# VH-VL binders against FAD synthase (ribL): the designs that were tried, part 24

Target 1, 153 residues: FAD synthase (ribL), of Halorubrum lacusprofundi (b9lsn4)
Amino acid sequence: MTRVVAQGTFDLLHPGHVHYLEDAATYGDELHAIVARRTNVTHKPAPILCAEQRRDMVAALTAVDEAHLGHPEDVFVPIQRLDPDVIVLGFDQHHDEADIAAALAERGIDCRVERASGRDPRYEDELLSSGDIVDRILKQRGSDCDGAREGQR
Short names: E, the ipSAE of ESMFold2; O, the ipSAE of ESMFold2 at other seeds; V2, 0.75 times the mean of E and O plus 0.25 times the DockQ between their complexes.

## First folded at step 12 (VH-VL; framework fv_denrakibart)

Design u1 (from t5 with heavy chain K101R, light chain R60L; at its last look DockQ between E and O 0.86; V2 from the best seeds 0.00; counts 0 for: pae E 2.2 > 2)
Fold by ESMFold2 at other seeds, look of step 12:
Structure u1 (fold): chain C 153 residues (1-153), chain A 121 residues (1-121), chain B 113 residues (1-113)
Amino acid sequence: as target 1 above (153 residues)
Amino acid sequence: EVQLVQSGAEVKKPGESLKISCKGSGYSFTTYWIGWVRQMPGKGLEWMGFIYPADSDTRYSPSFQGQVTISADKSISTAYLQWSSLKASDTAMYYCARPYRFGDRYPFDYWGQGTLVTVSS
Amino acid sequence: DIVMTQSPDSLAVSLGERATINCKSSQSILYSSKNKNYLAWYQQKPGQPPKLLIYWASTLESGVPDRFSGSGSGTDFTLTISSLQAEDVAVYYCQQYYRLPHTFGQGTKVEIK
């Protein structure tokens, strides 16, 4: 049985997340999703939702066999625990496949690294990022924060 | 050298609580699952569950879910098996065991010496 | 859950003769793309914890005598002791580690005839 790992923040879920996880699932028999802790999200705005809620929402997706919290200090802890056969990176994730593969090999994890395909918008007003969803909420339901709306993407 | 050293034999009455221990040494305690296996008198081996001490991820056999608690204290490299209310049918030998690799799909190559638990009125 | 069934429950074998123990899983435990069967065999002598003999169905653990061998694939597996020695009197267990919960066979007691 081929075990696949996907990893991400998965804040406000959107169709891009679903596509990523569905694509990742095609690489094996069992898909495990690792949900990053707020403290470990340093390359983009902090998630709005707590990690446990994000984990529970991801676990409910049909493509996902199990969802896990990331480790607050060492992102490789759940990866070693799972000892997966394949790790699938998100289409837009900033990680270099070769760097991830090297880090896995250094830790003795025999695991192939792949990257998921991207999702094109399918609907006129579709939002495919948590940041875009937040911006839309602020535009439609914000009170006096016009400057914050323009600066938040 | 890898060693798993378990706490001593226990004689208990039904309804009492009990916590037995398994101390690991000679390896990185937090990066391997540590499991518990029951052997009732004259019977075979039963996998009860295991814990990954680095993040406390804990998995139980359905037969033992809700019957025992598996935990670990990584500061002292020790795993625990705990009952809140013992039954006479809990009389058994209990082994802790470690797989030979850090994933959950490996056999156990190291075993503790066993802890005999006797529960009788 | 994957049920592991051993046969026979016990056997008596003369010294120097072949002993054969079967283990059947209720579903395949072969990871076909890696050609790995997630099956182990353990030996347990009286008053001792189990000892790993064989893993991946046929790989001998370090320090185990070569009279022990494992074979089989998918759902049917065999432990063979080619020439039984007095020190081989024990109970033997198969185990699958393909999926949680990990499960053991019921055991096979091997005695000298």
Scores: ipSAE 0.611, ipTM 0.849, lowest interface PAE 1.9, mean pLDDT 91
Fold by ESMFold2, look of step 12:
Structure u1 (fold): chain C 153 residues (1-153), chain A 121 residues (1-121), chain B 113 residues (1-113)
Amino acid sequence: as target 1 above (153 residues)
Amino acid sequence: EVQLVQSGAEVKKPGESLKISCKGSGYSFTTYWIGWVRQMPGKGLEWMGFIYPADSDTRYSPSFQGQVTISADKSISTAYLQWSSLKASDTAMYYCARPYRFGDRYPFDYWGQGTLVTVSS
Amino acid sequence: DIVMTQSPDSLAVSLGERATINCKSSQSILYSSKNKNYLAWYQQKPGQPPKLLIYWASTLESGVPDRFSGSGSGTDFTLTISSLQAEDVAVYYCQQYYRLPHTFGQGTKVEIK
């Protein structure tokens, strides 16, 4: 059986996450998702939700056979533990496939690196990032904290 | 030289607790699963489960889930098998073992010498 | 769980003769994409821990005499000792490591006739 690993923050789940994990699952028989710890998210704002909640939500997705917490100090710990056959990078992840493959090879992990396809918005105001969801909430609920929001003006 | 050295034989009464140990040396302890295998007197080998010391991920055979606790202390390169309340049926030889590679889909190529646990009134 | 069944349970063979042990899994343990069978054989001599003999169904572990060989694929596997020596008196176990839980066969005792 082919074991696939996908990795990401998976903060507020959105259709882009679901597409990524569904696409990753097509590369093998068993999909393991690794949910990044806050300390390992340096390329964007810290996630809103705790890692355990994010892991539990990812584990509930049909495409995912098991979800795992990342390691707080060494992101390769769960990858070595799983010894996957394929790692699938997210469409927008800024890692170079060759650099990831080299890092895996140096650790003795015999693993192919692939990249998932992207998902374009399908609906007029669909949100495909956790940041956009947060921004929408702040605009709709944060900006409506004046005295007129309880009735028409 | 890779070695797995287990704690000595134990003679216990039913209801007592017990924790036996397996110390690994000569390799990177945290990057290999450490497994436990039971062999009841005159019987075959039974995989009990294993632990990945780097993150303490622990997997049990369904037959042993809830019956024993597998743990590790990576600071002293030692894995443990523990009972909270021993039964006479726990009388067996217990081996620790390490797979030949760091993943969970490999056979065991290094074995401890075994720890005989005898539980009798 | 993948059940591993060995046959026979016990085998008596004259010194220098061939010993054959069979192991059958309840489902395929062949990783078809890599053409690898996740099957190991162990030898356990009296009073000793088990010793790995063969992995990937047919690959000899370092230091194992070449009178030992493994064959088979999918669900049916065989361990052969081409010329039984006195030191080969032991119990032999097959094991699958394809899926958790890892499971052993019940063992085959090899004795001198």
Scores: ipSAE 0.576, ipTM 0.844, lowest interface PAE 2.2, mean pLDDT 91
ESMFold2 (binder alone), look of step 12: mean pLDDT 93; pTM 0.949

Design u2 (from u1 with heavy chain T31I; at its last look DockQ between E and O 0.93; V2 from the best seeds 0.00; counts 0 for: pae E 3.2 > 2)
Fold by ESMFold2 at other seeds, look of step 12:
Structure u2 (fold): chain C 153 residues (1-153), chain A 121 residues (1-121), chain B 113 residues (1-113)
Amino acid sequence: as target 1 above (153 residues)
Amino acid sequence: EVQLVQSGAEVKKPGESLKISCKGSGYSFTIYWIGWVRQMPGKGLEWMGFIYPADSDTRYSPSFQGQVTISADKSISTAYLQWSSLKASDTAMYYCARPYRFGDRYPFDYWGQGTLVTVSS
Amino acid sequence: DIVMTQSPDSLAVSLGERATINCKSSQSILYSSKNKNYLAWYQQKPGQPPKLLIYWASTLESGVPDRFSGSGSGTDFTLTISSLQAEDVAVYYCQQYYRLPHTFGQGTKVEIK
C-alpha cells in the first residue's frame, strides 16, 4: 500500500484542484491531502474559507481518501505522522523538489518527491484559480456599493 | 533510553470514571504515535487506538470507538486512556506502546509495564 | 478489518525440539512494490508486557536469539523456534500493521512437554 501526500490551500475549489488531486492519486493506493492553515499562507492572499471547511470539501472529492488540517506552526508535522511513500507537488508550486527532499531527509522521512501535471482550460468561461473566482464575485456582486441589496427574503 | 511508565493498578466499581496514564521518556515524545492495547484476563492482545501527540490526531479501533478516550499532554510527555463510565467487562490489563518509527504502519518495539484495571460489581 | 488467525492455540514441545507456529491473514499484507510483509511476532511471558521478536515477517529484532526465525509471505506466515529453551515458555502473537486497525492473532501458548 503506497501512501501519497498532496498539500495545498484548496480555498474555493476549482477544476485545477480536482486535476491536481486526481493526478496525485495515480502515484499510489491512498491519497492524503493536507489543507494549509490560514496563517501558513503567506505568499498569496489569505484564503476566504476556514481551514475546517476547506478540509471537509477536499475530503468529499472522490480522489481523496482522507483530508487533514496542516499544523499551525510546523508544516511537516502531518507529513511525519503520515510517513508517506510519495509527496506530489502541485504543478504551479514554487518549491524546489530538491529542497523539499532535503527537508524530508532531515526529518527521517523516506519519501519520493514528484510534481503533478498542469490542466488547460476546457471551457470558454472556466475559472482555474481561487483568485479568479474571487475577482468574478467582486465584479458581479461587489461592484455596486451604492446599489440596493435585497435581504434574505 | 526509551521508557514508558504507566500509572498504578486500579480497583473500581461499575459506573465510575477512570483515567490512566503512560509517561514517555528518552525520546522525542511528540513525533511518535503512542497507543493502547487491552488484554482481558486469559485473553489475547487487542489494539485500542493511538494518538500522535504533536497534533493530537487520534485513531480508534472500531471496537473501542466511543467506549474510551485517548488523549495526550505534550508538556509532561504523557498519554492517557479514560472511561467516563466503567463496566465490569472493562476489567483487563492495559498497555501503552510505541512504534519504532513515526508512522502508523510499524510494529510496537516499546511497551509500558501495564496497568491492571479491575471493575467489579 | 484484517483478521489474523494463529494455529495451533497451544503447543507442547520437549526441550531442544523445534516449535512451529502458523499465522494466517484474511487478506494479503504484502506491499509488493517494496517486497515487505507487514507482519510482526511478539513473545509474552507471564506477568510481562509483550516483547517484539520479529518484524517484516523475517527480520529479527536486536537481541533476539538466533533460534527464532520468521518466514512466509502474503497471507501465510510461520514463527519457528529451532531448539526450544526453558525461557521460551510464553504466549506468542502475530500482528499485522499493514492498515488500521492493527490486529493481532489470538495467541499460541508454548509449553514444555
Scores: ipSAE 0.569, ipTM 0.845, lowest interface PAE 2.2, mean pLDDT 91
Fold by ESMFold2, look of step 12:
Structure u2 (fold): chain C 153 residues (1-153), chain A 121 residues (1-121), chain B 113 residues (1-113)
Amino acid sequence: as target 1 above (153 residues)
Amino acid sequence: EVQLVQSGAEVKKPGESLKISCKGSGYSFTIYWIGWVRQMPGKGLEWMGFIYPADSDTRYSPSFQGQVTISADKSISTAYLQWSSLKASDTAMYYCARPYRFGDRYPFDYWGQGTLVTVSS
Amino acid sequence: DIVMTQSPDSLAVSLGERATINCKSSQSILYSSKNKNYLAWYQQKPGQPPKLLIYWASTLESGVPDRFSGSGSGTDFTLTISSLQAEDVAVYYCQQYYRLPHTFGQGTKVEIK
């Protein structure tokens, strides 16, 4: 059986995440998702939700056969444990496929590196990033020091 | 030289607890699954489960889930098999073993010498 | 669970003669895209742990005499000892490692006639 690994933060789940994982699943028979720990997220805002909650939400997705927490110090620990046949990068992930392949080879992992397709919005009010969701919440439900919310007062 | 050395034979009574050990040496302990295999007297081999010491991911055969605890202490390169309450039917030889490669889809190329556990009144 | 069934349960073979042990899995353990059968054979002598003989159905572990060979694919596998030696008296087990839980056959005892 072909084992596929996908990796990401998967903070506030949105249709982009679901598309990535569904597309990754098409590369094999078993899809394992590795959910990054806060300590591994270095170039964007820290995730809003704790790693265990993010893992549990990802595990509930039909495309995902199992979800795993990333390792706090070495991102390759769960990858080596799983010894996958394919790693699928997200469409917008800015990793060099060759560099990832080289790092895997150095660790004895015989694994193909692929990249998922992108997803365009399908609905006018659809949000496809955690940042967009946060911005929408702050705009619609944000409060000043008086605590008022739009629609609640 | 890869070596798995298990703790010595045990004679116990039903209801007692027990923790047996398997110390690995001569290899990178944390990046190989360590498995446990039961062999009841005169019977065949049964895979009980294994643990990946680097992150403590632990998998059990359904027949043994909830019946034993598999754990590891990577600081001393040691895996454990533990019962909270032994039964006479737990009388068996217990082997630890590791696959020849990291990953859970490989056969076992190294085996401990075995720990005989005898449970009787 | 993938059930592994060996036959026969025991056999007696004259020194220098061929011994044949069969192993059948309840479902295919062939990873067809890489053409690999996830089957191993082990030898266990009295008072000793099992010893890996063959993996990937037909690959001999280092140090294993060439009188041992493995064959088969999918669900049907065979261990052959082409010329039985006295030191080959043991119980032999097949094992699948295609999917968890890993499972063993019930064992085949090989004796000298």
Scores: ipSAE 0.447, ipTM 0.813, lowest interface PAE 3.2, mean pLDDT 91
ESMFold2 (binder alone), look of step 12: mean pLDDT 93; pTM 0.949

Design u3 (from t5 with heavy chain Y52F; at its last look DockQ between E and O 0.86; V2 from the best seeds 0.00; counts 0 for: pae O 2.002 > 2)
Fold by ESMFold2, look of step 17:
Structure u3 (fold): chain C 153 residues (1-153), chain A 121 residues (1-121), chain B 113 residues (1-113)
Amino acid sequence: as target 1 above (153 residues)
Amino acid sequence: EVQLVQSGAEVKKPGESLKISCKGSGYSFTTYWIGWVRQMPGKGLEWMGFIFPADSDTRYSPSFQGQVTISADKSISTAYLQWSSLKASDTAMYYCARPYKFGDRYPFDYWGQGTLVTVSS
Amino acid sequence: DIVMTQSPDSLAVSLGERATINCKSSQSILYSSKNKNYLAWYQQKPGQPPKLLIYWASTRESGVPDRFSGSGSGTDFTLTISSLQAEDVAVYYCQQYYRLPHTFGQGTKVEIK
């Protein structure tokens, strides 16, 4: 039984997340997804949804056998606990494979590092990032036209 | 040197609570699962469950789910096995044990000395 | 749950002779891609905790005498004591650690005939 780990924020779920997790699942028999806590998200805007909700949504995906919360202080704690055979990075995640492999080796984790394929848009107007979804919501359902309100006297 | 030192033998009555301990030393306590194994008088070994102290992730054998509580206090490198209401059938030797590597798919290479729990009227 | 069944339940062997203990799992505990069998053997003497002898079905733990060897794959495993010594009188357990819950065999008592 090959154990695979994937990790990410998984805020507002979109087809890119589903593709990533489905691709990661092809590397083994069990897919464990680690859901990052808000405090560990440093390269993007903070997630909208709480970690427990994001974990529960990820756990419901058919590709995922178990979903876990990340550790607030040491991102490698759940990885050590699981001792996976494969870690699959997201297509556009900023981590260098060699740096991750070195960090795993320093901790005695015998685990190879792979990277998932990207997802091309499949239909018009598809949104493939949580940021784009948030931006769309703000444009369509956001403020009460604050600028227009001020200028309408 | 890795050591697991358990609390002393207990004699209890049915319905009483009990918490026994296992103190680990000589290794990084938080980065290894620490588990509990029951051995009833004259019987074999039964894995009860284990806990990963760094994040408190706890796994139980179905036979013991809801029957006991496994916990850990990482600040004092100690794991616990606890009953809220003991039964006579809880009479057994209880061992704590550590896998030889971090991760949940390894055998136990270190064992505590055991804690004999006797529950009788 | 993966059920581990040992045979025989007890075994009497003359000093210096071969003792053989069998262990059968209800499903394969072979991790095929790494060619690893998730099986361990333990020795338990009266009044003592179990002691790890063999892991990965055939790898001897440090300090364990050469007379102890493990073999088998998939669902069928064997512990062999090639020349029984007086100090080998004990109960021996197999254990799978392939998936949770981890399970032990019922034990095999080894005695001198």
Scores: ipSAE 0.616, ipTM 0.851, lowest interface PAE 1.9, mean pLDDT 91
Fold by ESMFold2 at other seeds, look of step 13:
Order: structure tokens, then C-alpha cells, then sequence
Structure u3 (fold): chain C 153 residues (1-153), chain A 121 residues (1-121), chain B 113 residues (1-113)
């Protein structure tokens, strides 16, 4: 039994997330997804949804055998616990495969590092990022700023 | 040298609570699962479950889910097995054990000496 | 759950003779991509905790005498003691660690005939 790990924020789910997890699942027999806690999301805006909700939504996806919360202090704790055979990075994740492999080797984890394929849009108005979804919501359903006085000029 | 040292034998009455301990030394306690195995008098070995102390992820055999609580205090490198209300059928030897590698797909190569729990009225 | 069934339940063997213990899993515990069988054998002497003898079906743990050997693959496994010694009187257990929950066979008691 080949155990695969995927990791991400998985905030507002979109087809890019589903593609990533489905592609990661092809690398083995069981897929474990690690859902980042808010405290570990430092390179982008904080997620809209709480970690437990995001974990539960990911766990419901057919490709995912189990979903886990990340560790608040050391992102490698759940990886050590699972001792996976393969870690699959997201297509656009800003991680150097060699740096990840070195960190795993330093910790005695014998694990292959791979990167998932990207997903091209399939529909004319498809949104493939949580940021794009948030932007669409704000455009369509954001309130106008009442009470702010502007010059008429 | 890896060692697992368990708390001493217990004689209890039905309905009493109990918490037995397993102290690990000679290794990084938080980075290995530590598990509990029951052996009823004259019977075989039964895996009860284990805990990963670094994040407290806890897994139970279905036969023991809801029957016992497995916990750990990583500040003192100690795992626990506890009952809220003992039954006579809990009379058994209880071993703690550790797999030889981090991860949940390895056999146990380190065992505690055992804690005999006797529950009788 | 993967059920592990040992046979026989007990075995009486003369000193110096060969003892053979069988273990059958209810489903394959072979990781076929790496040709690894997730099977261990333990020895338990009276009043002692179990001791790991064999893992990956056929690999002897350090310090285990050469007379102990493991074989088999998939669902059928064997522990062999090539020349039984007095100190080998014990109960022997197989265990799978392929999937949770980990499960043990019911045990095989080995005695001197």
C-alpha cells in the first residue's frame, strides 16, 4: 500500500483543488491530505474558512482517504506520523522540490517528492482560485460604502 | 537505550476509575507512536490503539473505541491508558509498546514490562 | 479488519526436531510494488512481554538465533524453528501491520514432546 500525502490551504474549494487531489491520488493507493492551519498560511491572505471546516470538506472528496490538520508549530509532524511513500506538491505551490527532499532526508523520512499537473479552465467563466472567488463575491455582492462623503468634483 | 517502564500492578473493584502509565526514555518520545496491547488471562494479544505524542493523534481498534482513553503527556514522556468505570472483564495484563520507526505501519520492537490489572469484588 | 489465523493452536515437538507454525491473513498483506509483506512474528515466554523475532515476513531481528526463519507471501506465512531448543518453549504470534487496526493471530503454543 503506497501512501501519498498532499498539502494545501484548501479554503474555498474549486476545480483546481479537486484536480490536484485527484492527480495526487494517482501516485498511490491511499491519499492523505494535510490542511494548513491559519497560523501556517504566511504567504497569502488568511483563509476565509476555519481549519476544521476546510479539513471536513477535503475529507468528503472521493479522491481523499483521510484529511488531517497541520501542526501549528512544525509542518513535518503529520508527515512523520504518516511516514508517506510520496509527497505530491501542488502545481503552483512555491516550494523547491530539492529543499523539501532535503528536509525529509534530514528527518529520516524515505519519501519521493512529485509535483501535480496544472488544470486548465474548462468553462468560459470558471474560477480556479480562492482569491478569484473572493474577488467575484466582492464585485457582485459587496456593499457600497455608505456615509463616506466625497467631493462632487 | 530505549526503555518503556510501566506503572505497578493494580487491584480494583468494579466501577472504579483507573489510569495506568508508560514512561518512555532513551529516544525522542514525541516522534513515535506508542500503543497499548491487552492480554486477558490465558489469551492472546490484542492491539488496543496508539497515540502519536507530538500532535496527540490517537487511533483505536474498533473493539476498544469508547471503552478506554489513550493519552500522553509529552512534558514527562509518558503515555496513559485509562478507564472511567472498570468491569471485571477488564482483568488483564496491559503492555505498552513502540514501533521501531516513526509511522503506523511497523511492528513493535520495544515493550514495557506489563501492568497487571485485577478487577474483582 | 484483517483477520490473522494461526495453525496449529498448539504443537509438541521433540528436542532437536523442526517446528512449523502457519499464519494466514484474510486478505493479502503484500505491498506488491516493493515486494514487502507486512508480517511480523513474536515470541512470548511465560511471565514476559512479547519479543519481536521476524519482520517483513522473513527478516530476523538482531540477536535472534539462525534456527528461526520466516517465509511466505501474500496471505500464507510460516515460522520455522529448524532445531527446537528447550528455551524455545513459548507462545508464538503472527501480526499484520499493513492496515489499521493492527491484528495478531490467536497464538501457537510450542511445547517439548
Amino acid sequence: as target 1 above (153 residues)
Amino acid sequence: EVQLVQSGAEVKKPGESLKISCKGSGYSFTTYWIGWVRQMPGKGLEWMGFIFPADSDTRYSPSFQGQVTISADKSISTAYLQWSSLKASDTAMYYCARPYKFGDRYPFDYWGQGTLVTVSS
Amino acid sequence: DIVMTQSPDSLAVSLGERATINCKSSQSILYSSKNKNYLAWYQQKPGQPPKLLIYWASTRESGVPDRFSGSGSGTDFTLTISSLQAEDVAVYYCQQYYRLPHTFGQGTKVEIK
Scores: ipSAE 0.622, ipTM 0.853, lowest interface PAE 1.8, mean pLDDT 91
ESMFold2, look of step 12: ipSAE 0.609; ipTM 0.851
ESMFold2 (binder alone), look of step 12: mean pLDDT 93; pTM 0.951
ESMFold2 at other seeds, look of step 12: ipSAE 0.599; ipTM 0.845
ESMFold2, look of step 13: ipSAE 0.560; ipTM 0.832
ESMFold2 (binder alone), look of step 13: mean pLDDT 93; pTM 0.951
ESMFold2, look of step 16: ipSAE 0.611; ipTM 0.851
ESMFold2 (binder alone), look of step 16: mean pLDDT 93; pTM 0.950
ESMFold2 at other seeds, look of step 16: ipSAE 0.590; ipTM 0.844
ESMFold2 (binder alone), look of step 17: mean pLDDT 93; pTM 0.951
ESMFold2 at other seeds, look of step 17: ipSAE 0.586; ipTM 0.846

Design u4 (from t5 with light chain Y98D; at its last look DockQ between E and O 0.91; V2 from the best seeds 0.00; counts 0 for: pae E 3.0 > 2)
Fold by ESMFold2 at other seeds, look of step 12:
Structure u4 (fold): chain C 153 residues (1-153), chain A 121 residues (1-121), chain B 113 residues (1-113)
Amino acid sequence: as target 1 above (153 residues)
Amino acid sequence: EVQLVQSGAEVKKPGESLKISCKGSGYSFTTYWIGWVRQMPGKGLEWMGFIYPADSDTRYSPSFQGQVTISADKSISTAYLQWSSLKASDTAMYYCARPYKFGDRYPFDYWGQGTLVTVSS
Amino acid sequence: DIVMTQSPDSLAVSLGERATINCKSSQSILYSSKNKNYLAWYQQKPGQPPKLLIYWASTRESGVPDRFSGSGSGTDFTLTISSLQAEDVAVYYCQQYDRLPHTFGQGTKVEIK
């Protein structure tokens, strides 16, 4: 069987995450998702949710056969453990495919590197990033209660 | 060069606890799965499960899930198989084994000498 | 779980003759895009731990004599000992390592005579 690995933060889940994992699953028979530790998320704001909760939510997705926590010090530990056939990068992930492939080859991992397709919004009010969800929450709930914001009470 | 050396034979009574060991040497201990295989007297081989010492990821055969605990101590390159309450049906030879490459889809090319566990009243 | 079934349970073969052991998996263990079968054969001599003989269905492990060969694909596999020697008295096991749990066949005892 073909083992696929996907990796990401997977903070507040949204349809973009589901699309990524569904697309990744099409590359093989068994999809493993690696959920990044907070200490390994340095290129964007720290995740809202703890790693264990994020892993558990990802594990519940139909496309995912198993979800794993990333290693706190060496991100390649779970990748070596799994020895996958394919690693699928997220559409917007900033890693260079060639650099990832070189790092894998250096470690003796015979693995193809692919990149998932993006997902266009399908609904008028759809949010496709954890950041957008946070921003929406702050605008709607962040300063005042709805009743207090009207100043009538 | 690669060696797996197991702890000695054990004679126990039902209900007793037991922890047997497998010390790996001659290789990078943390980057290979270490597996346990049971062989009951006069019977075949049964894969019990294995552990990846680098991150302690542990997998069990459904037949052994909840029946034993597999663990490892990276600092002394040692894997363990343990029972909280032995049964007479646990009487068997227990082997540790290592695949020839990292990853969980490789056959075992290194085996310990075996630990005979006898459980009788 | 993938069930591995060996046949026969035992066989007696004259010294220098061919011994043939069959192994059948309950589902395919062929990785078709790489054309590799996740099948190993082990030899266990009396009083010893198992020893890897063959992996990927047909690749001989280092130090294993040429008289041992493996063949087959998908669900049906064969271990052949082309000219049985006295030292080949053992129990032979097949194993799949494609999916967890990894599973062994029940074993085939090979004897002289």
Scores: ipSAE 0.498, ipTM 0.822, lowest interface PAE 2.6, mean pLDDT 91
Fold by ESMFold2, look of step 12:
Structure u4 (fold): chain C 153 residues (1-153), chain A 121 residues (1-121), chain B 113 residues (1-113)
Amino acid sequence: as target 1 above (153 residues)
Amino acid sequence: EVQLVQSGAEVKKPGESLKISCKGSGYSFTTYWIGWVRQMPGKGLEWMGFIYPADSDTRYSPSFQGQVTISADKSISTAYLQWSSLKASDTAMYYCARPYKFGDRYPFDYWGQGTLVTVSS
Amino acid sequence: DIVMTQSPDSLAVSLGERATINCKSSQSILYSSKNKNYLAWYQQKPGQPPKLLIYWASTRESGVPDRFSGSGSGTDFTLTISSLQAEDVAVYYCQQYDRLPHTFGQGTKVEIK
């Protein structure tokens, strides 16, 4: 059996996440998704949702056979535990495939590194990032300097 | 040298609780699954489940899910197998074992000496 | 669950003769991309814990005598002891480790005839 690992924050789920995981699943027989803990998200704003909720949402996706919480201190712990055959990076993830492969080999993980394809918007008002969703929420429901907007939803 | 040293034999009555231990030494305890295997008197080997001590991820055979608790204390390099209420059918030899490599798809190359658990009135 | 079935349940073999133990899995445990079978063989002598003999179906563990060999692929596997010695009296188990739950065969007792 070919085991695939995908990794991400998976905060507010959107079609980009679903595409990534569906594409990752095509690389093997069993897809494991590792959901990053808040402490491991350093390149962007902290996730809105707790890790357990994000893991449970990811686990419910058809493409995902199992979802796992990341390790609070060492992101390689669940990867080593699973010893996967393939790791699939997200389309926009800022990782050099060669550097990831070297780090995995250094830890005794014999694993191919691949990158998922991107997803173009399909619908006029579609949001394909958690940041865009947060921005939309803040524009429509966020606090303003005047109190007139506090009672509206 | 890799060693797995188990706690001593136990004689118990039905309904009693029990926690047996397996202490690992001579290797990086947290980076390998550690599993439990039951052998009933005169019978074969049964994989009960295992735990990855680095993050406590725990997996059970369906036959043992809900019947026992597997846990670990990585600060003292020790894994545990625990019953909240023993049955006479729990009478068996219990081994802890470690795979030869990290990851959940490897065979066991190190075994503890076994802990005999006897449950009778 | 993958069921592992050994045959025979018990085997009596004259000293110096060949012993053959079969193991069949209920579904394939071959990882075809790497040509690896997720099968191990263990030896358990009386009063001792099991000892790993063979893994990946045919790879001998360090310190295991070369009279022990493993063969087979997919669903059908064989452990062969080419020249049985007195110290080989034991129960032998196969195990698959491809999928959880990991499962053992029921065991084959090998005795001197």
Scores: ipSAE 0.444, ipTM 0.815, lowest interface PAE 3.0, mean pLDDT 91
ESMFold2 (binder alone), look of step 12: mean pLDDT 94; pTM 0.950

